# Designs tried in a protein design chat: VHH binders against NADH-quinone oxidoreductase subunit I 1 (nuoI1). Part 21

Target 1, 152 residues: NADH-quinone oxidoreductase subunit I 1 (nuoI1), of Koribacter versatilis (q1is57)
Amino acid sequence: MSIAPLLRKVFLIDLIKGLSITFKYQAPKDCQTEQYPQERPVITDRFRGQPMMKLGENGETLCIGCNLCALACPENLIAMKSDRDPVTKKKVMVTYVYDVSRCMFCGLCEEACPTQSLKLGTGYEMALYSREGMVLDRKVLEHRTAPEPYEK
Short names: E, the ipSAE of ESMFold2; O, the ipSAE of OpenDDE; V2, 0.75 times the mean of E and O plus 0.25 times the DockQ between their complexes.

## First folded at step 20 (VHH; framework vhh_8k46_1)

Design x1 (from w1 with S53D; at its last look DockQ between E and O 0.47; V2 from the best seeds 0.00; counts 0 for: pae O 7.3 > 2)
Fold by OpenDDE, look of step 20:
Formats: structure tokens, sequence, C-alpha cells
Structure x1 (fold): chain B 152 residues (1-152), chain A 122 residues (1-122)
């Protein structure tokens, strides 16, 4: 073994070089890491986050039970049942299920919604300890608000 | 055993009010739509009103819209039908029902209570 390679190992030159590079980028000017939860990202209007159902001005559903959102979902995570009002003969949504645990937040369901009832909101803090809580029904979707900010 | 016990029916004059109550037991009340149907003599059973969730999704037949109000109290496993401005044509046996998937089709309701008679007459 050449003395040179041995010396490099003994003096940990490669390690030092590596550390030097690492520490070089630890300068404040090069730091791009947000310190959550003290620092939160700016969420844009086009952000695709927690699913929600918008309500009308009087609190009425905007969903017309057309099922287009379910059909648009590549993951098939949306299930709904609709019925026909016996008096008005209009189709109405009865039940709605959105499994957010399977969602890739692509926004196809939102785009497919003709009444813009279904929307991916700006909420991103959706972590739960159970998958069961990630199966969202109509009630949850219609009443979703911005999550309470996490504080350490 | 599943039970739907309806009460509050009776005789009332036109323009009067009644409040029906239906107390449910024997099943997970919160998971069910609660509905009211009525059947007049010689007529088919017809949809009156239904409520899905605790707060807001209510449905009414056009014939009762603006006059009847359905509500539920999940803490009491009870559904209510406030009937105002009652008319002679509202005379019927009223039935409370519970279902999971359909609001408007009587055949889709899983559980039915005994009827309570409502008679509107001068």
Amino acid sequence: as target 1 above (152 residues)
Amino acid sequence: AVQLQASGGGFVQPGGSLRLSCAASGFTFDDYYMGWFRQAPGKEREFVSAIYDWGGNTYYADSVKGRFTISRDNSKNTVYLQMNSLRAEDTATYYCAAGEWSLFKSEEYDYWGQGTQVTVSS
C-alpha cells in the first residue's frame, strides 16, 4: 500500500473534505430550511391540500350528485350515492366518501366538478394516528376548516 | 332489538301545529338517515321529510316545504317533525323510518316505526 493512501486514511482527509463542504453550506445565506412550526410555508391559492366541499351562501350543498369527481379519480378513492328527489325529480347526492389516505392530490376530481363544490383546500396538516380518520364523509368535507396551527 | 317509537300525533284544526317525535334504539343512530313518511287512506305511502346529518341536510316533499321542519338530536337518538300550518290533506298515518343510503325511496329504509295518526279537521 502506498504511503499516500495510508496517510489519507490516517488523517481522515476525505472525511474532513466532506465535512468542509457540508459546513460550507451551513451558512445562514445558504440555509433554505423552514423551522416548522415557527416558520410556515406560504400557501398559494392553487395549492392542492385537504379536500373540502364548498357550500352555497345559504349553507346548501353545491353538489349535484353527478359522480364526475369519482370517475375522474385515478385512485378510485371517491364513492358516492345519489338519489332522485321524488317531487322535483332532480338528482341529489345522498352519501359521499373521500379516502384521503389514498389521495395523491392531483386535483382531477376538483377539475371534474361542474359546480366547483369539491375543492382541494390550502390545509396541509392532515396527519392522524389512524387511517380510519382519513376516510372523510360528507359531513366532514362540508365542515372542514383550516386546521388549528400546531404549536410546539 | 331495533325500535322506532313515534309519538305526537293527534287531532288538530286546520292551521294548527303538531310536533312528532321518533325515539330510536337498537342501532347506531348517527349512521342513519331518519325520515318521515305518511300514508293516507286509499293512497300510497309518500315521502314527507328526511334528515341525514345532525346539522343541515334536510329534505322535504314540495307539499310540506316551508311548513314542516325536520330535526334530530343524536344525543337522544330522536328525530322530530315540526308540522305547522297543517291542512286537511296532511291527514295521514305518519311513519318514522331509518335508512343508510337512500332518502327518498321507502323500500330503501331498513327500519320502520309504528304509525302515528295525524288528523286535521275542522
Scores: ipSAE 0.017, ipTM 0.268, lowest interface PAE 7.3, mean pLDDT 86
Fold by ESMFold2, look of step 20:
Structure x1 (fold): chain B 152 residues (1-152), chain A 122 residues (1-122)
Amino acid sequence: as target 1 above (152 residues)
Amino acid sequence: AVQLQASGGGFVQPGGSLRLSCAASGFTFDDYYMGWFRQAPGKEREFVSAIYDWGGNTYYADSVKGRFTISRDNSKNTVYLQMNSLRAEDTATYYCAAGEWSLFKSEEYDYWGQGTQVTVSS
């Protein structure tokens, strides 16, 4: 027996129900995704983001020029030059270069640093229109600050 | 062109003090180590002091530790050397210099001033 008129109504009603469900999820409050940049993820302390060099409490450089971070880097993106203090015979770091464009954020350089000067910070907004700005020098690395954490 | 002008030298009695100034122009002052060197007649030029930022990265020769203080004012592009408790052995021509490649090696500094004479009389 044929119930085609009923099935036609049911099919159209099912279409309207489907559209109403999709329409309900248009509200930003009900959205399952993070709406970057209006909503930003919470970043933990152990996140491996943009590199930075920590300064001491008096603003002094903590890096001792040991070159261990450069040796640990699998991409060989770190270069430094040091000078030896003729009085104390200790190395003093003079220049430092970090090419973040090829960085895979593995954290091996951070783990190799004996003074905990080099750190992969919490910054993740590092996009540029060119690669030239991705080569960071000592001044840029020492004066970076962690971005403000997002709090919902 | 790059210019470094040192001033503030003169004659002082032992135990006296002087303040040397080095005004810089023609380069990005913030990116350079600024240093003071001195040369007595018949001696080689020797390192006195160097500074990279406003006070956290300062360096001194052993002979001047605790007596001399280096500082810089990036708004005026000027480096200062406060010399206290002067001795006869501090008598020399004092030169300011700017460099990127070395902190302590005078031959690797890029730019030099003309010098200012400091004489500590007996």
Scores: ipSAE 0.091, ipTM 0.517, lowest interface PAE 6.1, mean pLDDT 79
ESMFold2 (binder alone), look of step 20: mean pLDDT 77; pTM 0.773

Design x2 (from w3 with N57Y; at its last look DockQ between E and O 0.46; V2 from the best seeds 0.00; counts 0 for: pae E 10.6 > 2, SAP .685 > .668)
Fold by OpenDDE, look of step 20:
Structure x2 (fold): chain B 152 residues (1-152), chain A 122 residues (1-122)
Amino acid sequence: as target 1 above (152 residues)
Amino acid sequence: AVQLQASGGGFVQPGGSLRLSCAASGFTFDDYYMGWFRQAPGKEREFVSAIYPWGGYTYYADSVKGRFTISRDNSKNTVYLQMNSLRAEDTATYYCAAGEWSLFKSEEYKYWGQGTQVTVSS
C-alpha cells in the first residue's frame, strides 16, 4: 500500500482542497445570491408566473368559454363550465377553475387562448400553507394583482 | 328550509320603474348564481338576468339590456332587479332563482322563488 495515498487520506488533503475551492468562491465579488426579500429578481415580460385572466377595457370577461386552454393543459388542471346565451346562442364561460398547485407553468394554456384572456403573469410569490388556496376560481384569476411585497 | 321570497312587483305605467327584491334563506347564498326569469301569459319562461356569486359579474337578456340592472348584497342574502324604462312587453310574472353552474338554463337552477307579478300598462 503506497504511503502517499494513505497520507492523503489521513491528512484529508482532498477535502481541504475541495473546501478551499468552495471558500474561494465565497468572496463577495463572486456572490450571485439574491438576498430575498431585500433583493428581488428582475422579472421579464415573458415570465410565466401566476395565472390570471385579463379583462376588457370595461371590465368585461375576454373568455369566450371555448375550453381550448383546458384541452391544451398537459396536467389537466383547468376545468370550466360553459353555457349558451339563450338569445344570441353564443357560448359563454360560466365557471372556471385553475389548480395552480399542479401547474408546471408551461404556458400552453396561454398560447391556446384565442382571446388572450388567460395569461401567466409576472407574479411568483404564490406560496400558501393550504392546497385549497391554490385552486383558483374566476374571482381570483380576474382580480389577481401583483403580490404584496414580503417583509421580514 | 330553502326560501326565495320575491317582492317589489306591481302596476306601473310605460316608462316607469320598479325594483324587485329576492331574499334568500336556507342555503349558502354566496355559492350560487342568482337569476331572474319571467313568464308572460301564454309564453314560455325566459331568462332575464343573472349575477355571479362574486365580483359583480352580470348578464342580461338582450331585451332588457340597458334598462334592467341586477345586483346582490351577500351580507343580506338578497338579489335585486332594478327595472327602468319599463315596456308593455315586460309584463310578466318574475321569478327569482338560485343556480350553481348554468346561468341561462332554467332547468339548471336549483331553487326557485314564488313569482311576483309585474304589469306595465297605461
Scores: ipSAE 0.013, ipTM 0.270, lowest interface PAE 8.8, mean pLDDT 86
Fold by ESMFold2, look of step 20:
Structure x2 (fold): chain B 152 residues (1-152), chain A 122 residues (1-122)
Amino acid sequence: as target 1 above (152 residues)
Amino acid sequence: AVQLQASGGGFVQPGGSLRLSCAASGFTFDDYYMGWFRQAPGKEREFVSAIYPWGGYTYYADSVKGRFTISRDNSKNTVYLQMNSLRAEDTATYYCAAGEWSLFKSEEYKYWGQGTQVTVSS
C-alpha cells in the first residue's frame, strides 16, 4: 500500500510545519491589534457605507441632471436619464442607477457633483445588500432604504 | 389588470373650480410618475401637470401654472388635480397617466386612463 505511507508522511510533515509557523509568528507581538504605520489615512477616509443622494429642506431633489458623476466614474457604474422641464427649459433628473458591486469608493463622483447631492459613505454596512440589491436606484439613494432583490 | 379611472369633470362657469381624481390599481403606484394631459376638440393632446412619486415635486404647463395644483395620496393610490380660475381655453378631455421615464411627453407614459370631460363656458 504505497498510498498509505505517502499519506502518513504528508500529514505528519504538514502538521509539524503548521505548528512551527504558529510558534514563529506567536513569538512576536500579536497581529490582532491594528497598527497605524501606513493605513491610517486610508482607514479614516474610507467609509464602507453606501452612496446616497441628499435632498433639500422641502424634500426636493438637489440633482440637476448634469451627468458629471457618471462621466467621472472610472468603472462607469452610474447611469442616469434626464428630461427637459417645459416650464423652466432646464434638465430634470428622472432615473438614476448606481451599481455598487464594482465600486472602488474612490469618491470621484462625489467630487464631480456640483450641487453636492451625491455623497459616498453613510456609515452603513454594505453586507446588508444582496448581489441583486447592489444596483441602487433613485428610490433607494434618495430615501436610504435597503434595496429589494431583483426579480429573476 | 392595470386600471386608471379619472373622475370629477363637469360643467363650470369661467373663474370656477373643479377637482379631478384618478384612482389607480394593478401596478405599484408609489414607483410611478403621475401626470395629467388634456385634449381639446380638434387639437393634439398636451401636457398639463405631473408629480414625482417621492418628495412631492410638481410640474405644470405654462398655461396652467399658478391656477392648477397636482397632488397624490399614495395610501389611496390616487392622484388629484385641483383646477382653479378656470377659463374657456381649459375646456378639454383630461387624461391621467402613469410613467417611469418621462414627466412631460405623452408617448413615454405607460398606462392611461379613459379621461373625464371638463367644460368651461359662460
Scores: ipSAE 0.006, ipTM 0.229, lowest interface PAE 10.6, mean pLDDT 69
ESMFold2 (binder alone), look of step 20: mean pLDDT 80; pTM 0.800

Design x3 (from w3 with D31R N57Y; at its last look DockQ between E and O 0.77; V2 from the best seeds 0.00; counts 0 for: pae E 11.1 > 2, SAP .678 > .668)
Fold by ESMFold2, look of step 20:
Structure x3 (fold): chain B 152 residues (1-152), chain A 122 residues (1-122)
Amino acid sequence: as target 1 above (152 residues)
Amino acid sequence: AVQLQASGGGFVQPGGSLRLSCAASGFTFDRYYMGWFRQAPGKEREFVSAIYPWGGYTYYADSVKGRFTISRDNSKNTVYLQMNSLRAEDTATYYCAAGEWSLFKSEEYKYWGQGTQVTVSS
């Protein structure tokens, strides 16, 4: 009828219809979201999370001290120092500092690493109460582990 | 105040062994690389051994590899050098040192001990 469009506008039918759709999905059984922290996502291998440094099969460092990761970082959050072994003349990484508080998880440092020692791992729970804890040294980077899945 | 006290030196016959100790105080020991250097009379100071702050990696000069073993105990703030199969050429004053940024270069080590004399002779 010629009054039907006006009635829908005056009585807010489109608004009520929209609200009813939203209300229909309020039941917990229809919830599609993950209820963190009791429900945790499955993380793929390509995820860019907590930085870590991989060690070889014998626990030796794979880092050769090339500084390429620091040069590749757009945020300039990586600093390292190396010395040369007087016998082999090869560089040995002495210290390594990574400031995760400014990290954008772009992966450029991982791509720059020629020995694939530096990786952005699968860990995503990195919150701390202090900024000082967000500056990681070599010891922390070499001994990181992925977070455990939580079963309820 | 920072203090590195080296001890354990002495006189020993060729083929004998000694264990040097270096007790540290006045700094955060577990954040420092520790090294041993030696200086024979009339010669320049030379690198002997070094160890990472967490004790996982060790380095030795070729002349001592297989005979000397460096270790550290971060609970006691002490680094050790076990010297076996000593030779007359090992006679020197042995110095311990601590550094934040160096492993092999003596000029980059920040804190130095007073040294302990090791003499290998009949």
Scores: ipSAE 0.006, ipTM 0.229, lowest interface PAE 11.1, mean pLDDT 77
Fold by OpenDDE, look of step 20:
Structure x3 (fold): chain B 152 residues (1-152), chain A 122 residues (1-122)
Amino acid sequence: as target 1 above (152 residues)
Amino acid sequence: AVQLQASGGGFVQPGGSLRLSCAASGFTFDRYYMGWFRQAPGKEREFVSAIYPWGGYTYYADSVKGRFTISRDNSKNTVYLQMNSLRAEDTATYYCAAGEWSLFKSEEYKYWGQGTQVTVSS
């Protein structure tokens, strides 16, 4: 039996070779890893991130209470109530709930919205320590801005 | 116990102003929209105004639009109704109410306060 295989094992030559290859690709030129949170990816306009409700120019809701977004949601995570405005006689959204903890960010709700009120924004930093904060109402949705950068 | 205590009613001449207040207790005030209803003698209770829990969104009956202003202070658990340019037809008992799901239907309001009388007369 050649002693060579044993020596290779004893000196961990294969391991060293493997590590050498691995470390070779750790050069900055070969590094593809973004160093979050110092480095953040460029988010495209079509990115499906945090749900938000767009407002009109005067801060008015664009939601017409049609419930199409809720019906389009495969996860049934949207619930809303609507009523008829006694002044305008138009249907209006009264309450709106979006459970983002169950969201798979498919965008069907956005596509279903005839007024483009509901939008999946570019925000992606939505982690919380509890699920309670994941149930979003219209107040949260209408006032969502770009997320504050995370700082260590 | 849930309480809605309305105040600020009284007698006023046409063109005058009143400010109603409704102090709430016994429930999570900032989770409820607050509404004002009124009932005149021989008439049904009618919607006057409502405001969402966080403010900003207000609704008014056509008859009071431009004259009445609803507001709220969640730190004080109070909703207000500023009534300007009062008319004889505004004479009614005014009720404060709290609701969750419907703004315009009295039946959908969960909590009701005692009425405060507003009388507009020369």
Scores: ipSAE 0.014, ipTM 0.294, lowest interface PAE 7.2, mean pLDDT 86
ESMFold2 (binder alone), look of step 20: mean pLDDT 80; pTM 0.804

Design x4 (from w3 with D31R N57D; at its last look DockQ between E and O 0.67; V2 from the best seeds 0.00; counts 0 for: pae E 7.5 > 2)
Fold by ESMFold2, look of step 20:
Structure x4 (fold): chain B 152 residues (1-152), chain A 122 residues (1-122)
Amino acid sequence: as target 1 above (152 residues)
Amino acid sequence: AVQLQASGGGFVQPGGSLRLSCAASGFTFDRYYMGWFRQAPGKEREFVSAIYPWGGDTYYADSVKGRFTISRDNSKNTVYLQMNSLRAEDTATYYCAAGEWSLFKSEEYKYWGQGTQVTVSS
């Protein structure tokens, strides 16, 4: 007669076996995760992060004031004002507001932009201690830069 | 207090040149559109030129395009209007203005200077 199966149940041998497996993989060489913020992910060009507005070669705005991005936004968080140049009779974008606090990063505004001025950039570090900085104006959007990708 | 001080006006012969300056204080200069407007006696103020606070976007009235050049120096809080090839019809009081959301309409600019007189006469 053997009491080995009973002793395994009483002394939780299966639990200890399970714990030993997890402890075997504690070495840093076995770590499969990225250790943020010391390790940062490589971000592809198609990532939809912090919005930005691209400028032309001479620093001029590429936005034509069409308002298509605001119309495409499901959260209605984009507002712009345009003015009509009396000489050329073309619209000129004057102000632009993007409330990133309500943005779901869907990319519909980027797809709607005919001049490829508005882009969801690669920036993902957007945490702030207050909400006031989450409403982006034209200056912030035009001077925003993508972070350098981490090469590992 | 917000202050816009325009200077550089005077008397000049047709075909001459003047450079107007507008020094600003009391607000965050690099966030405002700056514009020049002019008003001849008996006429409404008319748009002359405007400059975007970032980049190099500039705008001109058709009557001055090619002759006038607007620029700004955000470090000195100053906007300039270089007026070349002046004509008698350019005679007016020139005003500088600062606006938050309009370039071309005078009634939508928030802060205004006192003006400087430009007179073009033979």
Scores: ipSAE 0.047, ipTM 0.443, lowest interface PAE 7.5, mean pLDDT 79
Fold by OpenDDE, look of step 20:
Structure x4 (fold): chain B 152 residues (1-152), chain A 122 residues (1-122)
Amino acid sequence: as target 1 above (152 residues)
Amino acid sequence: AVQLQASGGGFVQPGGSLRLSCAASGFTFDRYYMGWFRQAPGKEREFVSAIYPWGGDTYYADSVKGRFTISRDNSKNTVYLQMNSLRAEDTATYYCAAGEWSLFKSEEYKYWGQGTQVTVSS
């Protein structure tokens, strides 16, 4: 048995080498880690985050109850009920449920929406302690606002 | 127990106004759309108006559009129907109802209140 390998083990040379490399990249100039919440990521317009429903100029729903978003969802996390308006004879959305806890944020539902009512917004701070809070109804979706900044 | 208690009905002359109220208890009020139906003697129960759980979206029968206004106060678990410019044909028993999935079909409303009589007569 060559003494050399044994000595390397005893003196933990490989460990030290590894640590040296790791620490080399800990220099501030090499740091790429954002210090959340002090540093927040730049969110692009195409970011797929919290689901929301856009409203019309007068606060009216843009959803026409077509159910295309639900059909487009590969996870089947959207449930909607619609009915026919007895006056206009048009289909209208009555109830809407979006289970965001199951969402993979693919955006297929958004693309499927003919009125662009359903949108994946730029919000990403959606963590909750309960799954029940992740089941979003129409009220929540239509009243989505930018989350309050998290502070330590 | 679920209760829907309607009030505000009565006698009014044509062109007059009434405000119906329906106080709800025994269920999560803000999860239900609220509707008003009416039934005249010898006629079927018909849709009058409905409002979504959080307000904003309201629907009216063609016969009452522009005259009636539905509103709700979720803090009071109450739905209202302001009836203006009342006509003889508005005479009916008015019913408050709560539903989850359909606005326009009476059979889809889960909870019903007792009727309140509205009589429009000169």
Scores: ipSAE 0.017, ipTM 0.306, lowest interface PAE 7.1, mean pLDDT 86
ESMFold2 (binder alone), look of step 20: mean pLDDT 80; pTM 0.797

Design x5 (from w1 with D31K N57Y; at its last look DockQ between E and O 0.03; V2 from the best seeds 0.00; counts 0 for: pae E 13.7 > 2, SAP .671 > .668, placed apart)
Fold by OpenDDE, look of step 20:
Structure x5 (fold): chain B 152 residues (1-152), chain A 122 residues (1-122)
Amino acid sequence: as target 1 above (152 residues)
Amino acid sequence: AVQLQASGGGFVQPGGSLRLSCAASGFTFDKYYMGWFRQAPGKEREFVSAIYSWGGYTYYADSVKGRFTISRDNSKNTVYLQMNSLRAEDTATYYCAAGEWSLFKSEEYDYWGQGTQVTVSS
């Protein structure tokens, strides 16, 4: 056994070298970590965050009950029921369910929506302690606003 | 057979409290809206409250908001309506209903229980 390899192990040279590299990048100038919640990321318009339903100018639903969003979802986490309005004879959405706990935020459902009713918003602070509240119904989706910023 | 058995109705003075119960059998309401409706004499049946069992969301008519509380016990397959600060205008026959895809419209509910009378009078 060459003494050199043994000595390297005994003195943990490789470990020290590794640590030295790690610590080298801990300099403030090299720090890229955002100090949440004091520092928040810049959210772009194309960010895929909390699902929501946009309403029309008069507060009416833009959803036409076509079910294309549900069909587009690879996780099959969208369920809805539509019916024909007895007065207008138009197809209307009755109930809508979105299980956000299973969502991978791919945006396929948004793209599939012909009326742009369904939108993945810019909100990202959606953490809950239980699944309760992660299954979003129509009312929640239609009235969902940007979440309140988390504060310590 | 699907059954909804409502109970807890009765006579109470204004300002009093009642607790209605609706026990479901023949199905599980894990993914159902469980709703309470009421109908007063000469009036249309109106929405009172509902709970979506999957998400746990609760909904109330404006007339009962802040006074009534709907809750559920999945282990007992039962829905409760705690009615506080009762008023004379709350007098009605109360009906329990279950619907997979319904919330405010009675026509959309799939199952209905028998009515329980609530009378608020001095």
Scores: ipSAE 0.022, ipTM 0.409, lowest interface PAE 4.0, mean pLDDT 87
Fold by ESMFold2, look of step 20:
Structure x5 (fold): chain B 152 residues (1-152), chain A 122 residues (1-122)
Amino acid sequence: as target 1 above (152 residues)
Amino acid sequence: AVQLQASGGGFVQPGGSLRLSCAASGFTFDKYYMGWFRQAPGKEREFVSAIYSWGGYTYYADSVKGRFTISRDNSKNTVYLQMNSLRAEDTATYYCAAGEWSLFKSEEYDYWGQGTQVTVSS
C-alpha cells in the first residue's frame, strides 16, 4: 500500500541515478584511455615505425648494397641499385627508394640488413594528404631522425 | 611550358622492332615517373610500361613483358621504349606520360605527350 513505486516512476528516479553515475565518471582522473595527442604512448625500441637509415660516426652510409632488404620485402616496395667498387670488389649502394605508402611495417627488411643500417624507427605520425612525400629516397632516409617518444 | 614529344613510330613488319623516344621539358624530369600507354582504334587507352624516377625499377603489362624494354636517360630528359617482336595487336597510338604518384592508371598521370603512331603490317 505504498505510492513510492509510482512516485519514483513519475520523477524518473532511476534515470537520475543513471545520469549521476555517468556524471561521476566525468572527472579526468577516471579516464582510462590515452588522450591523443595530449597523452602519447610510450614507444619501445622494438617498435616498427617510420624507416630510416643509420649513418656511421663520420656521416658515411653503413649500407653495403647487398639488396637483401628489397628481396625480403613481401610488397616489393624497396628498389636499390648497387655497383661494385673496382678496388675493393664490394658492392656500393648507388640508389635507394622506399615506398612507405605500401609498407605494412613488418620489419623483415630490418631483420635482413646485415649492417643494421636500415631501421624501422619509432615515428608513428606519418599521415600525409598526398602520396608523393611517401616515396623516400636515400637522402630522406639517411637524415630522418626518430621523434622523441612521450614517456611516462 | 611542359612538353612531352614522342617520336620513333612508323610502319613495321610483324616480328620487327621499333624504338620510341619521349623527350621531356618544362618540369623536373628526375623527379617524375615515366610511363607508356597505347590506344588502338575503338579501344580504351591501356598501360604498356613504366619506370621509376630514381630506382630504375620497371614494370610491364603482361601482353608486352619480354618483348618491350623501357629505359630513361636523365641527362637527356628522355625515356625510351624498345619494342621487339612486334605483332599486329601492338598497332596503336603510343603515348608517353609523366606522373608523381601513379605508375599504372592513365587518369592519374600529370602530363601527356601527343603520341606517335605504331603500325604493324599484316
Scores: ipSAE 0.000, ipTM 0.112, lowest interface PAE 13.7, mean pLDDT 76
ESMFold2 (binder alone), look of step 20: mean pLDDT 79; pTM 0.788

Design x6 (from w3 with D31R Y33T N57Y; at its last look DockQ between E and O 0.01; V2 from the best seeds 0.00; counts 0 for: pae E 13.4 > 2, SAP .67 > .668, placed apart)
Fold by OpenDDE, look of step 20:
Structure x6 (fold): chain B 152 residues (1-152), chain A 122 residues (1-122)
Amino acid sequence: as target 1 above (152 residues)
Amino acid sequence: AVQLQASGGGFVQPGGSLRLSCAASGFTFDRYTMGWFRQAPGKEREFVSAIYPWGGYTYYADSVKGRFTISRDNSKNTVYLQMNSLRAEDTATYYCAAGEWSLFKSEEYKYWGQGTQVTVSS
């Protein structure tokens, strides 16, 4: 057996080589880690985050109560009630709930929405102290705008 | 590359009709709301009409409601604007636009085509 392998072990050459590579990438220029919450990532438009409902120009709901979003949800976290408008005779959404605590943010509900009323927005700071706050109704969904940064 | 190519504009007398077409490429057409906007000289760009990807739900500006009809053919990646009973005030450059989260506001539309001129004059 060549003495060389033994010497490499004794002097921990492989370990040192490994460590040197590891530490090489610890240089600030190679640091890819963002220091949250002081540093926040740039969120893309297609980011699947906080669910929200878009409103019409006059603040009217764009939801037509079709229930397709609920049907598309693999987690079955969307529930809605619809009724017929007595004047227009059109189906309208009456109640809407979205349990965000169970959401895997897949976007199938968004894709299923024929009026693009429902969208997963760019918000990602949705942590709450209770699950009760994670069941979102239409009021909450329709009033969600740009995400508010978390402040300690 | 994303392209929106509008056509069908021209000169027409008041009360006449035009049909605008916008052929789209470079994106998943059936996932986008397609909209028409117009801009007259010296005026702001304004919303004309939009059609959503699923079910073909349509919206119209009050000024064109009952006169204009938006439609789409997803198999052809084309959106249409049938303009009937045209008025002098409809004179403008018309723009086709596409957006995933859009309706009335121009800034909500991601892709824009070149304008086509519509001139309504006696």
Scores: ipSAE 0.013, ipTM 0.306, lowest interface PAE 8.3, mean pLDDT 86
Fold by ESMFold2, look of step 20:
Parts: sequence; structure tokens; C-alpha cells
Structure x6 (fold): chain B 152 residues (1-152), chain A 122 residues (1-122)
Amino acid sequence: as target 1 above (152 residues)
Amino acid sequence: AVQLQASGGGFVQPGGSLRLSCAASGFTFDRYTMGWFRQAPGKEREFVSAIYPWGGYTYYADSVKGRFTISRDNSKNTVYLQMNSLRAEDTATYYCAAGEWSLFKSEEYKYWGQGTQVTVSS
């Protein structure tokens, strides 16, 4: 009978102590995580971010129109139009669309690309754009500037 | 047991409007691209419009841009094509189609509806 009030105090004191630690870590000066977007986080060289497409040294597309990236995407975010070259009879990519609004940044499309044309870059600011800016066409994908690499 | 049931076709005067519907069953609708194609008598089937399974992103043939609007309702497993400012050249049988990875080419779509006739004439 006399023990029940003491047990409740012990449990409540532990809960209050836990809440105070969590509340303390809400302050920016005591935060162990980096504050975004005012501070840019240090990122690794394997960070998966905004998609881009590499061009060859002559500015030619490296994409061969195989559609493997679209097949690998679990959310079906990639659409491509291809035609056959009248001389080579091989598929060539004409139109490419990447909808990043639903992208999980899993990297399966990058791994599936046989020419290593499609890459997930190191950009991470996509959440600041409007929904219309989240659908990337061939022009945007081929001309994206790579972010600064990490320096130690 | 896959079914695509297109409806909403009919006769309309030039400049008129028509709304096509395509009700789908027998597959995971929210994972498929839905498309509309049309075929006039004596002509090859041509792409009209397509809509992604997520996010409402749409694509249109150049001949229908600004006049047609595609939409989908995943709760009703239905895709719609709102056709405005109709012309005599839009007269055709309109087919709805579903494909996992397809957008533009008819041969890449897996499932097809029976079609609905749209006739634009005075």
C-alpha cells in the first residue's frame, strides 16, 4: 500500500528526466545533428541525390535507349521515348523524363545503366523546389552541374 | 481477367467537348501507366495521351496539346480524357491501354480496351 506512491514517483522522475534531455537537444547550440538549410552538411562521395546524365567528350549522349533504368525503378518514375537509327538499326534515346517527386533515391536505376550514363549526383536541395521543378527532362539531366566534392 | 472498358464516345459538332472514361479491373491500377490511342478508318493507330501511375504527370501528342486533358482516379480505377475544341480530324475510335513501363509506343502497352467511337461532324 505504502509502496505504490513511491513507485509512481520513481517512474515519473525517470520520464521527466528523459523529457528534459530531449527538450535540451531541441536547442540549436546543443544539437548533435547539422542544421539544414542554413548549414550545408558534409556528405560522402556515395551520397545518392539528384539524378544527372553524363555526356561524352564530344557532347554526345551516352544513353543507348535500352530502358533498363525505367524497368529497375520500383516506383516507375522514368519514361523514355526511343527511335531506331536508320543507318545502325539500333534504338537511340529521343526523350527522357525522370519524376523525382516520388523518388526514393535507391540507386537501382544507376546500377542498371549499362553505359553508366544515368547517375544520382550529390545534390540534396530538391525539397526546396516546386512540384513542377521535380520532373526533370533530358535537357536538365544532361546539363546538371555536379556539387562540390567533400574535402577533409 | 483484365478488363479495360472505354466509354463516353459519341457525336459532337466541331468545337464541342467530350469526356472519355476508361474503367480498369484485374490488375494493380496504381502501378500502371494509362494511355489513350486513336485510330481513324484506314489509318494507323496513333498516340494521343498518357498519364503516369503516380503524381499526375501527363504527356500529349503535339496534335492534341492544349485541347485534351488526361487524368486518373486511382480510387475508382478509372482514367479520363477530356477532349475540348474538337475537330473533324479527331474523328476516330479511341482506345485506352495500360502498360508497366510504356509511355508513347502502342506496341509496348500490355492491356487494351475495346475502344469507343468519337465522331466530330456537322
Scores: ipSAE 0.005, ipTM 0.154, lowest interface PAE 13.4, mean pLDDT 69
ESMFold2 (binder alone), look of step 20: mean pLDDT 82; pTM 0.827

